# Designs tried in a protein design chat: VHH binders against Beta-methylmalyl-CoA dehydratase (mch). Part 4

Target 1, 351 residues: Beta-methylmalyl-CoA dehydratase (mch), of Chloroflexus aurantiacus (a9wc34)
Amino acid sequence: SAKTNPGNFFEDFRLGQTIVHATPRTITEGDVALYTSLYGSRFALTSSTPFAQSLGLERAPIDSLLVFHIVFGKTVPDISLNAIANLGYAGGRFGAVVYPGDTLSTTSKVIGLRQNKDGKTGVVYVHSVGVNQWDEVVLEYIRWVMVRKRDPNAPAPETVVPDLPDSVPVTDLTVPYTVSAANYNLAHAGSNYLWDDYEVGEKIDHVDGVTIEEAEHMQATRLYQNTARVHFNLHVEREGRFGRRIVYGGHIISLARSLSFNGLANALSIAAINSGRHTNPSFAGDTIYAWSEILAKMAIPGRTDIGALRVRTVATKDRPCHDFPYRDAEGNYDPAVVLDFDYTVLMPRRG

## First folded at step 4 (VHH)

Design Q08 (from P13 with Y106W; framework vhh_7pa5_2)
Fold by ESMFold2-Fast, scan of step 4:
Structure Q08 (fold): chain B 351 residues (1-351), chain A 123 residues (1-123)
Amino acid sequence: as target 1 above (351 residues)
Amino acid sequence: QVQLVESGGGMVQPGGSLRLSCAASGFTFSSYDMSWVRRAPGKGPEWVSTISYSGGSTSYADSVKGRFTISRDNAKNTLYLQMNSLKPEDTALYYCAKDEVEYTGWSYTFDYWGQGTQVTVSS
């Protein structure tokens, strides 16, 4: 029937097309409870309303990654329902603080298209924007996704590949003007190490491992409304490339972020996603470990109490990170590496 | 009331350059992606280029990529198109356009168009 949305195939996308994704969604305390249960996050900012208020916020905000997953999930029926793989992210910038009770809506623009040499697939580049009920941007990002063609004989579109930013500049970071670290409680935050104590090139093993469960992953995909068939539909995927459902890459991002509390407890919020790559598939039954490297330390113009750290977090499956697995001499990822995530966090300074 | 006013068109020889400007008013310019669209004699509208609301992302039709550069000044509510190495086939009325929001459509139509500025490339 013409009344159903079977998802879009590569040849259905057009350069400059704008898509308003159905449906707006209010984030509730119930959503926060479900997210917390999936990852067990220990970050004080998103766990404690008094802690958040002592820093100048209205209450404990919604976790940056929950905002990301909800905004991303709204794009799935229109952009990636028939996708083979989500290939990467660039230029991710968080904006207005999101609180329980806020309503988010998402819009995407097609900014690039290229057909792959196999003639069966193509890559769609989209710029997505999430806004709250007052039309304030809460998140913008670029992602590109490999999508199947409905008809291998359909003509290729004009090839356009956008210029992708290498990182979000510190001058473009959103730091809420009410935020102040003057009353920062180190004991409640869980670490004595502030922005001043980290060194560029420092590597941090987050030690702990967490095993992914089937029910956990299905709960995550439902919470985020990420109904992409590769994550959701076992009947289809039993006869697909891996013979089973693959774990949503964003689930790995949230697991790695949660694990990073051990070593980065004072990394309060994510201000930017500079790049992200899902380097190998992961499945239920895999145990996820993570480690991080400090890539840059940045002063925030006009602020002496808060600084920015650019961090790479690497996640592995069934491989502890005490020796910091990453790439070999030839630049190839270790087969155990499932995530290479480059992001910017806000952290208190001593003043 | 949304208003878009294009300027900077004219006559130029093949290989020449022109810089188009679009002055925007009646909406929060810095909150919207902006595009350039052209209409050649006897043809329908053709999308040329888009720039994101922040200026951080740009895209171009293959026919103009490497020759045209889109930019914006959000403090001045102004959109620009720098056109280099102009060809006879670039002859068209050029419009700036505020982004159109569309759930399931396949057209290159835009929410609001200006009055246009004529570019003629001939010897």
Scores: ipSAE 0.000, ipTM 0.125, lowest interface PAE 20.4, mean pLDDT 86

Design Q09 (from P13 with Y106F T109E; framework vhh_7pa5_2)
Fold by ESMFold2-Fast, scan of step 4:
Structure Q09 (fold): chain B 351 residues (1-351), chain A 123 residues (1-123)
Amino acid sequence: as target 1 above (351 residues)
Amino acid sequence: QVQLVESGGGMVQPGGSLRLSCAASGFTFSSYDMSWVRRAPGKGPEWVSTISYSGGSTSYADSVKGRFTISRDNAKNTLYLQMNSLKPEDTALYYCAKDEVEYTGFSYEFDYWGQGTQVTVSS
């Protein structure tokens, strides 16, 4: 039928094209409960309305990563249904706070196109923007994706590759919190360590492991509406590339974030995603561990009560992180490393 | 840098067998899924088979299922393709390919291809 969406091929994209993604989605208390239970999250900000209110918020907000997964998932049918590979992510900036009952919609703009030398594929660079019901930006990011051509003989478009930022500058961060020593409950937050206590180059083992289960991962992919066959259709995938369903890389990001509570409990929210790589596949039955390195400490302009930390979190499968597995001398990842995630968190200071 | 060197091709009669090898260097072989891709005269590249980094999962194109077997030896940094019951339509240049590592965890494009090894099935 002509009524079905077969997705876009490389030739279907145009520089400057705007794509309004179907469908807007209201995030409910049920979505929040499911997300929290999938990862066993202990962060006080997203678990306790009184704690969130002590920081100047209306109530406990939606987790930054749940916002990311929902916004990202809406782009899949239009941008990456005929994709070969999602190649990278840059400039991820969180904006307005999202609460249960808010409705999100996503729009993308094509900002670059590059045909590959094989003549069969091309790379599409898109800037995606998620907004709430008041048209306030809640998340914006750039991603680039390799997409198949419908016709190898179709002429190549003009090559335009955008300038990709290395990180989101601190001046561009949204800082929605008001922190006071009198109102910040260290015991309820789960740690006495604040921004002042961390050092650039410090490495933190998050200690605990969590085993991925089939049912939990399937609930995650459904929650995000990221319905790629490789993640959710066992009938197809038992005869496909891996012979089984592969774990969605974003699921690993959320598991690593949850594990990072042990050592980074006062990291209130993710303000920016600077880059991320999924370095090896994961499957149900794998046990995920994580460790983090403090990459930079940044003052927030005009603020003495809160600061920013740039963090690398590395996740591994079936390998504890006490010795901080990462890359070898040749730059190759340890085969147990499944995630290399560079992001910025907001954390209270002693003032 | 990354280098893939295919070998084991040749000319065989229909119904014959060949074993292809791919020697990998310049990357941590045991960390990547590996694939075989072929290019027949006048056609574009066709994916043939993939094996996971651990060897625990394999997949095959419908045209070769039951006839071809992919395997790997991570200690030797070598990928293999055992081809049985060869048909004239299997005639192609066969490439070893290192799979792309992706943010979303799926790929059809391959980072690196070797020079290829020619397989000709003719009577």
Scores: ipSAE 0.000, ipTM 0.215, lowest interface PAE 13.9, mean pLDDT 86

Design Q10 (from P13 with Y103S Y108W; framework vhh_7pa5_2)
Fold by ESMFold2-Fast, scan of step 4:
Structure Q10 (fold): chain B 351 residues (1-351), chain A 123 residues (1-123)
Amino acid sequence: as target 1 above (351 residues)
Amino acid sequence: QVQLVESGGGMVQPGGSLRLSCAASGFTFSSYDMSWVRRAPGKGPEWVSTISYSGGSTSYADSVKGRFTISRDNAKNTLYLQMNSLKPEDTALYYCAKDEVESTGYSWTFDYWGQGTQVTVSS
């Protein structure tokens, strides 16, 4: 009993607490192959070592979202095992490029606490940092999670809600100094549309749908080591809200990213996650569609060959996106919307 | 203390209709998303439908979409489920369920269920 981790409850967190998450993990070529198979990713940067080298990288890097899932998964036993819901993300900044063979470890700091009015739950704000074997930051982000209280009568902590950024500023984006888009291969990338060709407010239907399979999702959550029972344990979840396991929201992010190749093929890497919401649950058997809107075009200081685009990608279940479903006039999400994801990508430009 | 009382169940032939009601007390009804959940004999619970605290958003299980309509009356602290074109596979004990947290849109769990009302669809 004393040797097992039952997970933390709201009362177990304190402001300024640092949590070193077990265990470091080396990302292998096998992990990359599994990730590619789960989503069918077509992005040239992560699929082709010669293509990545032509852009100034050592080899094909690990997909930014696989880095995200591995860093996130390490936090689950300590932060969100007793969580009701993962509420959102802010200030997600990717750092050093990750390659196969790199080892990642994660630490978190509690930066805010707020007890909910129900007296049974609270919100924990954490700043998580993933580093490689050289202690270089590969990803940092803020997330906040609603967690159960062990004792409803336990006194509430002082309420501290951090000031959450609306976006990662372009000046804080990591653009590797070796990266160059000179002589960029449009045919191998799969699209003739570069940074210059996109307009703020442009909406892009990614057309295709993909149906989620039970085994696919179980493989994904195992690859990420996200062992939350709601995704993993059918015996428990048969008696839960939905009578079945729900899909990990991050799986939807990766499906939507993969679908976005059709229309955004040159959006090679994610440099920042500005915000993300999982607006409705998804299940095996659901067919995921996606569309994107260009929110901003940003010049990178000192660069004429590469720029940044801020993008919103919306994912839906069992509903094609030709009419761009999102929110109504009152701000309520369309019931088919399962993801509202605001992120910044790096894209070549003509100069 | 939270109390949910379901009513309106009964026996009906395939293609028929029933309207379920749930009378809520012991909490601020207008602050919580509410759901209907059903349990068929020998099976686990199946989520049927959810309505937001304001009534502005609704969602349905694929098996009932287009046939069932969830609604609420915040002035009367009452939740409803209008069931049309009933099928034998809709046979189950139907529960009114309160979301675990005040309408955040992010909770996927229920902290209270009623006793349930039986719906039997048979010829």
Scores: ipSAE 0.000, ipTM 0.372, lowest interface PAE 11.4, mean pLDDT 88

Design Q11 (from P13 with V101Y Y103S; framework vhh_7pa5_2)
Fold by ESMFold2-Fast, scan of step 4:
Structure Q11 (fold): chain B 351 residues (1-351), chain A 123 residues (1-123)
Amino acid sequence: as target 1 above (351 residues)
Amino acid sequence: QVQLVESGGGMVQPGGSLRLSCAASGFTFSSYDMSWVRRAPGKGPEWVSTISYSGGSTSYADSVKGRFTISRDNAKNTLYLQMNSLKPEDTALYYCAKDEYESTGYSYTFDYWGQGTQVTVSS
């Protein structure tokens, strides 16, 4: 029927196309509770309203990654319903703080297209912008996604691959003007290690592993409204490449972030996603481990109480991280590496 | 440089068994997930089974689940498919396929296929 949206296939996309995604969504306390339970997050900022208020915020804000997942999920029916895999992220900048009761909406622009060698799929590069009810940007980012073709014989579009930004500059980071670490409670935060205590090049094993459950992932994708068939539709996927649904790459990001509390408890909020790559698929039954490296320490202009850390978090499946698996000398990822995530966090300083 | 050589196909009666082998060379076999894909007469490629690089995880198409077993020997750079309780509808050319593992993200595209080995199930 003309009334139904069967999703877009690769050949339906055009360079410069702007898509206003349906529908705006109000984030509720119930959404926050579901998100927290999926990952077992221990970060004090998003768990405790008194803690957040002591830092100058109105109340406990929505976790940056939940904002990311909701903004991302709004793009799915138009961009990735027929997707095979979400491949990576770049230039992710968080803006206005989001609180329970805020309403988010998303708009995207197609900035690149390339057809794959298989003749059955192609890669779509998209710049997405999430805004709140006052049209303040809460998140903007670039992602590229592998999408099925409706007809393998359809002609390929002109190949255009955009130049992706290497990182979000510290001067472009949003630090809410009300935020102050003057009353920071180390005991409640869960660690005595602040911005000053980390060293560039330091590697941190987050120790613990978490096994993904089928129902857990289905709850996550439903919470985010990420209805891509590869994550949602077992009837289709049971006859597909792996015979099973694949885990949404963003779910791995949130699991790795949650695990990183052990070693990075004072990394309160994510201010930017500089680069993200899903290097291998994950499935229910896989056990996720993570480790992080401090890539850079950045002063925030005009602030002595808060600094920025650029962090790489690497997630693995069924492989503990005590030896920091990553890339070999040739640049190839270890086959157990499922996530290479380069992001910037805000962390308190000692004065 | 990458080479995959399948063997072990042949003719068998319904209910019979066959074991397919795939000898791999030209890449670090123990670093890649490996798959079996088949193509029946008049049909497109159909995925059959995948095994993780370590052998710790396996998956199967519903049509072969409980009848086929995928395994690997990383010391010998060899992939196997044990096929039991064969049915006429299992008749196909069976391909060994190397997963496309890229540093920029996971891909569900096979970057190399072997020449295939014919399996015919008939009375």
Scores: ipSAE 0.006, ipTM 0.219, lowest interface PAE 9.6, mean pLDDT 86

Design Q12 (from P13 with Y103G G105D; framework vhh_7pa5_2)
Fold by ESMFold2-Fast, scan of step 4:
Structure Q12 (fold): chain B 351 residues (1-351), chain A 123 residues (1-123)
Amino acid sequence: as target 1 above (351 residues)
Amino acid sequence: QVQLVESGGGMVQPGGSLRLSCAASGFTFSSYDMSWVRRAPGKGPEWVSTISYSGGSTSYADSVKGRFTISRDNAKNTLYLQMNSLKPEDTALYYCAKDEVEGTDYSYTFDYWGQGTQVTVSS
């Protein structure tokens, strides 16, 4: 009908289409409290206003991943309401610091379309930009999503797969100039291990597991406004492929990030998402574990007190990570691996 | 049509080095993760290394970690494998593979294997 949006199917997208997503959203301290309670986040920068102020920020900023989820959620009714899976991310760059009271809005452009060999689904490549109330970019990223076709007999579009950007280089990272590690409180941060103490190739088991609950995940999807039917509508999904709702992949990212505090407590903020893949579905009742590998150590030009680490965090379901599961002997992802996430964090260093 | 052409193999003594290349055509190379897999004589395929579409992330089988380096040149549509400190156990046919999402169940598999390039490590 003319007054309702039933969501788009693969054949509804057009290359070059620009979509201004419906509703700007002010992030409140209530949203921050809900996010913190969903994941049990322990990171001092986003939990403590005095800690953030001691580092040169106005107050405790909004967690980078909450910014990501809110920006992402705005795209759902237009891009992924009828999606099967959100497959991956590229070129994610965080910009202006977001504080409680800021208002975010999102715009997307369709940059690629590819019908899958099954003839029933296709992949939509989208470049999304989130801005604050002063029109400053807070996040931009590319994602690609597998979407159902309404009619399997509909003609395929011309295949256009975009040239994805190379990983976000350290020179393109937004580093707040007001921040200083001079007053860094190691005891309050929760770890004595700084940028200098990590080695390229080092693998870190984050030890603990967290079981996903139905109510927890529904609260998360509502907080983010991610109403994609695959995550939200049990009536539809009970008759679907898995007979149940699939966990939002971003929920797994936040669980893994929270778990990574144990071993990466001084990884203060995410500055970039270089690559991310949701490799297998996860469901309520699954227990999520995580491990990380240090991929690179980068100096920030002009800074001796803060550096950048490129980190891979792998999340698993119902499988502890002491043996660092990833790919099997044939190169396929282990069935227990649900997330392969490559991102850049800012961390204090000894000056 | 997707084509992958491996090259750079040969015979080398233990402790030696080789650099393998894979020339890709028929698809947008910069949008796919790429992998090297090998088949030793009389054995099944063994995964060696993967590089992300952007080149920003790499992973290696434990048997080659610290000795092999995977890289890519997206401008040239070429994948590389630098192999150092070669061992007799590295003797195999080496294949270039493109990662592809499979169906509607989130699985990624390797497809479009080329003809391979033979690496023989012997005295």
Scores: ipSAE 0.013, ipTM 0.426, lowest interface PAE 7.5, mean pLDDT 88

Design Q13 (from P13 with E100S T109D; framework vhh_7pa5_2)
Fold by ESMFold2-Fast, scan of step 4:
Structure Q13 (fold): chain B 351 residues (1-351), chain A 123 residues (1-123)
Amino acid sequence: as target 1 above (351 residues)
Amino acid sequence: QVQLVESGGGMVQPGGSLRLSCAASGFTFSSYDMSWVRRAPGKGPEWVSTISYSGGSTSYADSVKGRFTISRDNAKNTLYLQMNSLKPEDTALYYCAKDSVEYTGYSYDFDYWGQGTQVTVSS
């Protein structure tokens, strides 16, 4: 029917195409409470209005990853409903602080297309932008997705692969916090370790594991409105390759972030997503563990109270991280690794 | 009223360089992705490059990758295209394009604004 959106196939995308995703969404305190309960997040910034206010914010803001999931979920019907796999992220920059009561909307631009040699699939590169009700950018990022062709005999488009940034430069980061020793409560934050205490190359085991439950994952996909058939539709997936629904990769990102509180409690917020890869599928019943490595320490120009850390967080399934599983000598991921996530956090300094 | 004024074009020999500028007015420049699009004689429009509203990400057509660099100055409301190692095939009218959006859940192409700036590379 002309009245339904069956999703787009590879040949439906064109370079330079702009897609306004339906529908704007007001984020409620109920959405925040549900997000917190799904992951057991302990970060004080998003849990405590007095703590957030001590950092110069109006109130406890919406978690950066909840902003990400809501912005991302709006793209699914148009970009990835017929997707095979979400391949990666780059250039993810968080902008204006989002509070309960704010309304977000998402728009994407097709910035690259390449048909795979199999002639049955192609990769679509999109730059997506989430804005609030005042048209202030809250998140921009690039992602690329492998999408099925409707007709294998359809001609290939011109191949265009965008230049993907290695990272978001520190000069482009939004730093909404004002930190002072008098106002920053280390006990409430949950750690005495600040930006100055971390070293490049330091590896941190986040210790605990969290088992994914079928119902919890379905609540997550509904909260985010991520209706991709591979995550959502058991009737279809029961007859698919795995015989079951695959966990949304972003759910793993949020589990890993939550686990990272144990070791990175003073990482106030994610300011940038530099790179993310979902290296192996996860399913309900898998237990997720995580570890992190400090990749870089960056001073924020003009600021002595706060700095940036570039962090890699690796998540595993059914494998504790005390020995820091990652890649073998060939560069292949350990089969237990399900997430390789490179991001930038903001952390107070001893001014 | 949205206005985009392109400049910096001209005639150049193969292997030469040119820098195009686009002066933007009538909208909040720092809130929009910006693109360069060209139209060669007898050909349809070809997308050349896009830069995000913050300058944090860029993309290029395969035909210009490694030779052209897109940049912006949000304080001056100006978009730039540095063109190096120019080839006869780069001969075209170059347009600065502001992203525009339709609320349909479906797609549309870039808007063109202004008369463009002519780049001619001698055969």
Scores: ipSAE 0.000, ipTM 0.114, lowest interface PAE 20.1, mean pLDDT 86

Design R01 (from H09 with R98G Y105R; framework vhh_8h63_2)
Fold by ESMFold2-Fast, scan of step 4:
Structure R01 (fold): chain B 351 residues (1-351), chain A 121 residues (1-121)
Amino acid sequence: as target 1 above (351 residues)
Amino acid sequence: ELQLVESGGGLVQAGGSLTVSCAASGFTFSSYAMGWSRQAPGKERELVAGIYRGGSTYYADTVKGRFTISRDNAKNTLYLQMNSLKPEDTAMYYCAAGSYTKGWRGSQDYWGQGTQVTVSG
């Protein structure tokens, strides 16, 4: 058994520990086709090489969320095989543009540890960095995860909880210098509404729903190599908490992003993930709806043609979003809410 | 550590040609998208040409058909060949690298100090 990895337990983590995750992975045109098939995304930037080139990019880039899923998936065997729950994300920032043919690798550093009062679990805070073959950062983010202890009597580590940023500042956003909206094609993008047309506090219903299928979700987890047992192993999970596999929360993020094209077509790329919470479980057979709120409008220093929007997208199961379900007066999530996702997108302006 | 040094600017008559060069050091040149921007007195900085790591090029409509961007990865040098120059092309020309650094921050745009091109009529 010394040659196998059964996953880490809470007491296996050490503050300042660096983990180099196995294995580097080249993203192929086949991976892009599979991702497109799973979500049916309509965003022009990732669908059209001529459109991407008109904006100053070499070709149609890899979708930011596919980059996220591949980078995240590499951490699973070392960080979250024995996890109970992924508790949140912070400080997620996209860097170098990723194209088909690029090779990604992931490393993580343990930046905090906190044992829970039950003495059976603890929270591990991890900063993960994905890089390309030239060692350029493509994505960095913090996540914290609740992990089981192997031995309840094992001594607690020193409690260290990192200061988590509320958002990625606009000055820290990556905007490639070659990107220009001067030749922006509104008809091909699918909407006349640009950065200037959105207002802080505006709420947008993305109208339609998409039903999750078993085979769809299993293909997603395989594409991402997210082998967490709760998503992957039905033999274990049929005797587990829900009697079935739960949907990977990142799958819900990609479904909600795809639905958000209807209302946010010009939100071309995700530059940052400020926070994300998976508030209730989802299963195959659930129908996902989404709505968004504009949280902030930010000028990018030195740019008149591109701006940033901070957006909250809320996803629900079996519940249309025309009345914008979220939290009640007491701050509790509506039982139908499965995702609360706060992120920053780049959008053209009428400069 | 990234350095960009422009050269080759000067005075040229309308209709003439000039090549400006940018010597790059302190990074893996072949891994970066490179470009040329210009700024004339009283005007905003304009991106005039870009060249990507795969060799694909971009040109602003103001220079398309007249300017040619190229790179020599063996020499870590970027070029801009300017033909059929007009008085309106008079500007300080800046070399730029689109840079994505390893670490826990973002991409950064790096600029040289520029080289002056003056086109007399």
Scores: ipSAE 0.000, ipTM 0.293, lowest interface PAE 10.5, mean pLDDT 88

Design R02 (from H09 with Y105S; framework vhh_8h63_2)
Fold by ESMFold2-Fast, scan of step 4:
Structure R02 (fold): chain B 351 residues (1-351), chain A 121 residues (1-121)
Amino acid sequence: as target 1 above (351 residues)
Amino acid sequence: ELQLVESGGGLVQAGGSLTVSCAASGFTFSSYAMGWSRQAPGKERELVAGIYRGGSTYYADTVKGRFTISRDNAKNTLYLQMNSLKPEDTAMYYCAARSYTKGWSGSQDYWGQGTQVTVSG
C-alpha cells in the first residue's frame, strides 16, 4: 500500500536526495532515567543538576550519546530499515546543549552511493542533521550503511564515495561558552586527573565488563526508535545471516562510554565523533569490555580552563582489555574487537 | 538580519566602575546564549563573560568577582557591569550571540562592532 513505508532498498536512494524524517520528539525526564539505567552512567555532568549548574549550565544536560541515538533513530525508517549493518561514522559535531523538555527533529541528505561486488547489497552515505525546537543544530554527522537490494539484477548507480574528514578540527568544536571549570569539584567528578595529566599515546584499561541482555537491548532500541529489522525482527532474523538479532552498534558505543568513566571520569561531554566502526557483530549474552588511547591533546582557542582530548575507545566481546586488543601488524582487527570509536571530549584543565 | 550594537564604553580611572550594554535585534533574543569578549591592541580576543538563556553565567578568572553579566529579555539588551577596573582591563569590548544553526561552513557567533573601554592609572 502507498500508505505504508516498507523501508527503502539500495535502488531507492538517489545522490543529493533530501529526507525530512518523521517525527519530532520531545525528550522527557523518563527517557533520561531509562537511558542512565541502561548503561549505569557515572558521569557527574549528566547525573547532577547542581554539578552542571556549578559549571555554568542551566541544569544537567541530556547525554551526548542519547542525543545521538534519538537523532539516529529518526533516520531508520527511511534510511536503514532494510539495512544489514551500520558501517561507520565521520564528521560528527555536537552543537547546542540539549535539556529535558527539548524537541528534536532530523533531516538527512544522501551524499554517496556504492554498490558492493556481490551485486546484492550497496552502501549509502548519509549526512544527518538534528535540530532542537529553535532550529539550533544539536548534532550533525555522516554515517554509511549497508542496505539490501530489492532486485539483484537492478543496474548499479554511479559510484560516489564522499571525501570523509579524518577528524573534526578543534576550531569547529562547539564549547558551551557559559561553561566554566573555575568551580570544578574533583571529588564529585570522581577523579583528580585533568586534561594536563593525560599524555598522547597513553592507554587506559577500563577494567570492568558488562553482559548484554536481550530485554535490555530491546528496551534500548525502542527508546531510540531504532526499528531496523536486524535489531527488531527475530522472525526474519532467525532465518537470516546469524540466526539471531544483532545488537545495535550504538548500544555498544554507550556501554563503552559508560565503562570509560573508570579512568576518564573528567571527560565530561563528547564534542565530536571523528570516526566510528562496528568491526564485528555483537549479540545478547556477550560481555563488553573497553579500553582507551589518548590520540591528541588540543587547546581550545580563548580558553585556559577547558581543553579537548581526542580519544580512541575500543570495545571487545568476552575479552578483558589488559593487553589492549586492537589490530594486528597487518591491520586486521582482533575478532573480539566490536567497536573502534574515535571521538573528542571536553575536559577541565589547570589554568 | 541579526544585529548587535554595543554602547557605554569610555575612559574611567583605575578602581572605577562602568556598565557596557548591547542592543540586540533581528532574532529571538531570549532563546540565544549571549556573551562579552574583549580584545586589547595586538592581542587575541578573550571571552570574559557569558550568560545562557536559563540564566547560568560564566566568568573568566581575570574578571570573576569584579564583573557581572546580565540580560533583559523584555528590552533585548545584554549588560556587563564592570567594577574595580584595572589598567589591564583596557580593551575593545564585543557583544556576541551564540548560534548553533551553522555547521562547518559558517561562524557559530555573531559579533557587534565593539565599544572601547580605557582604564587610566
Scores: ipSAE 0.006, ipTM 0.365, lowest interface PAE 9.6, mean pLDDT 88

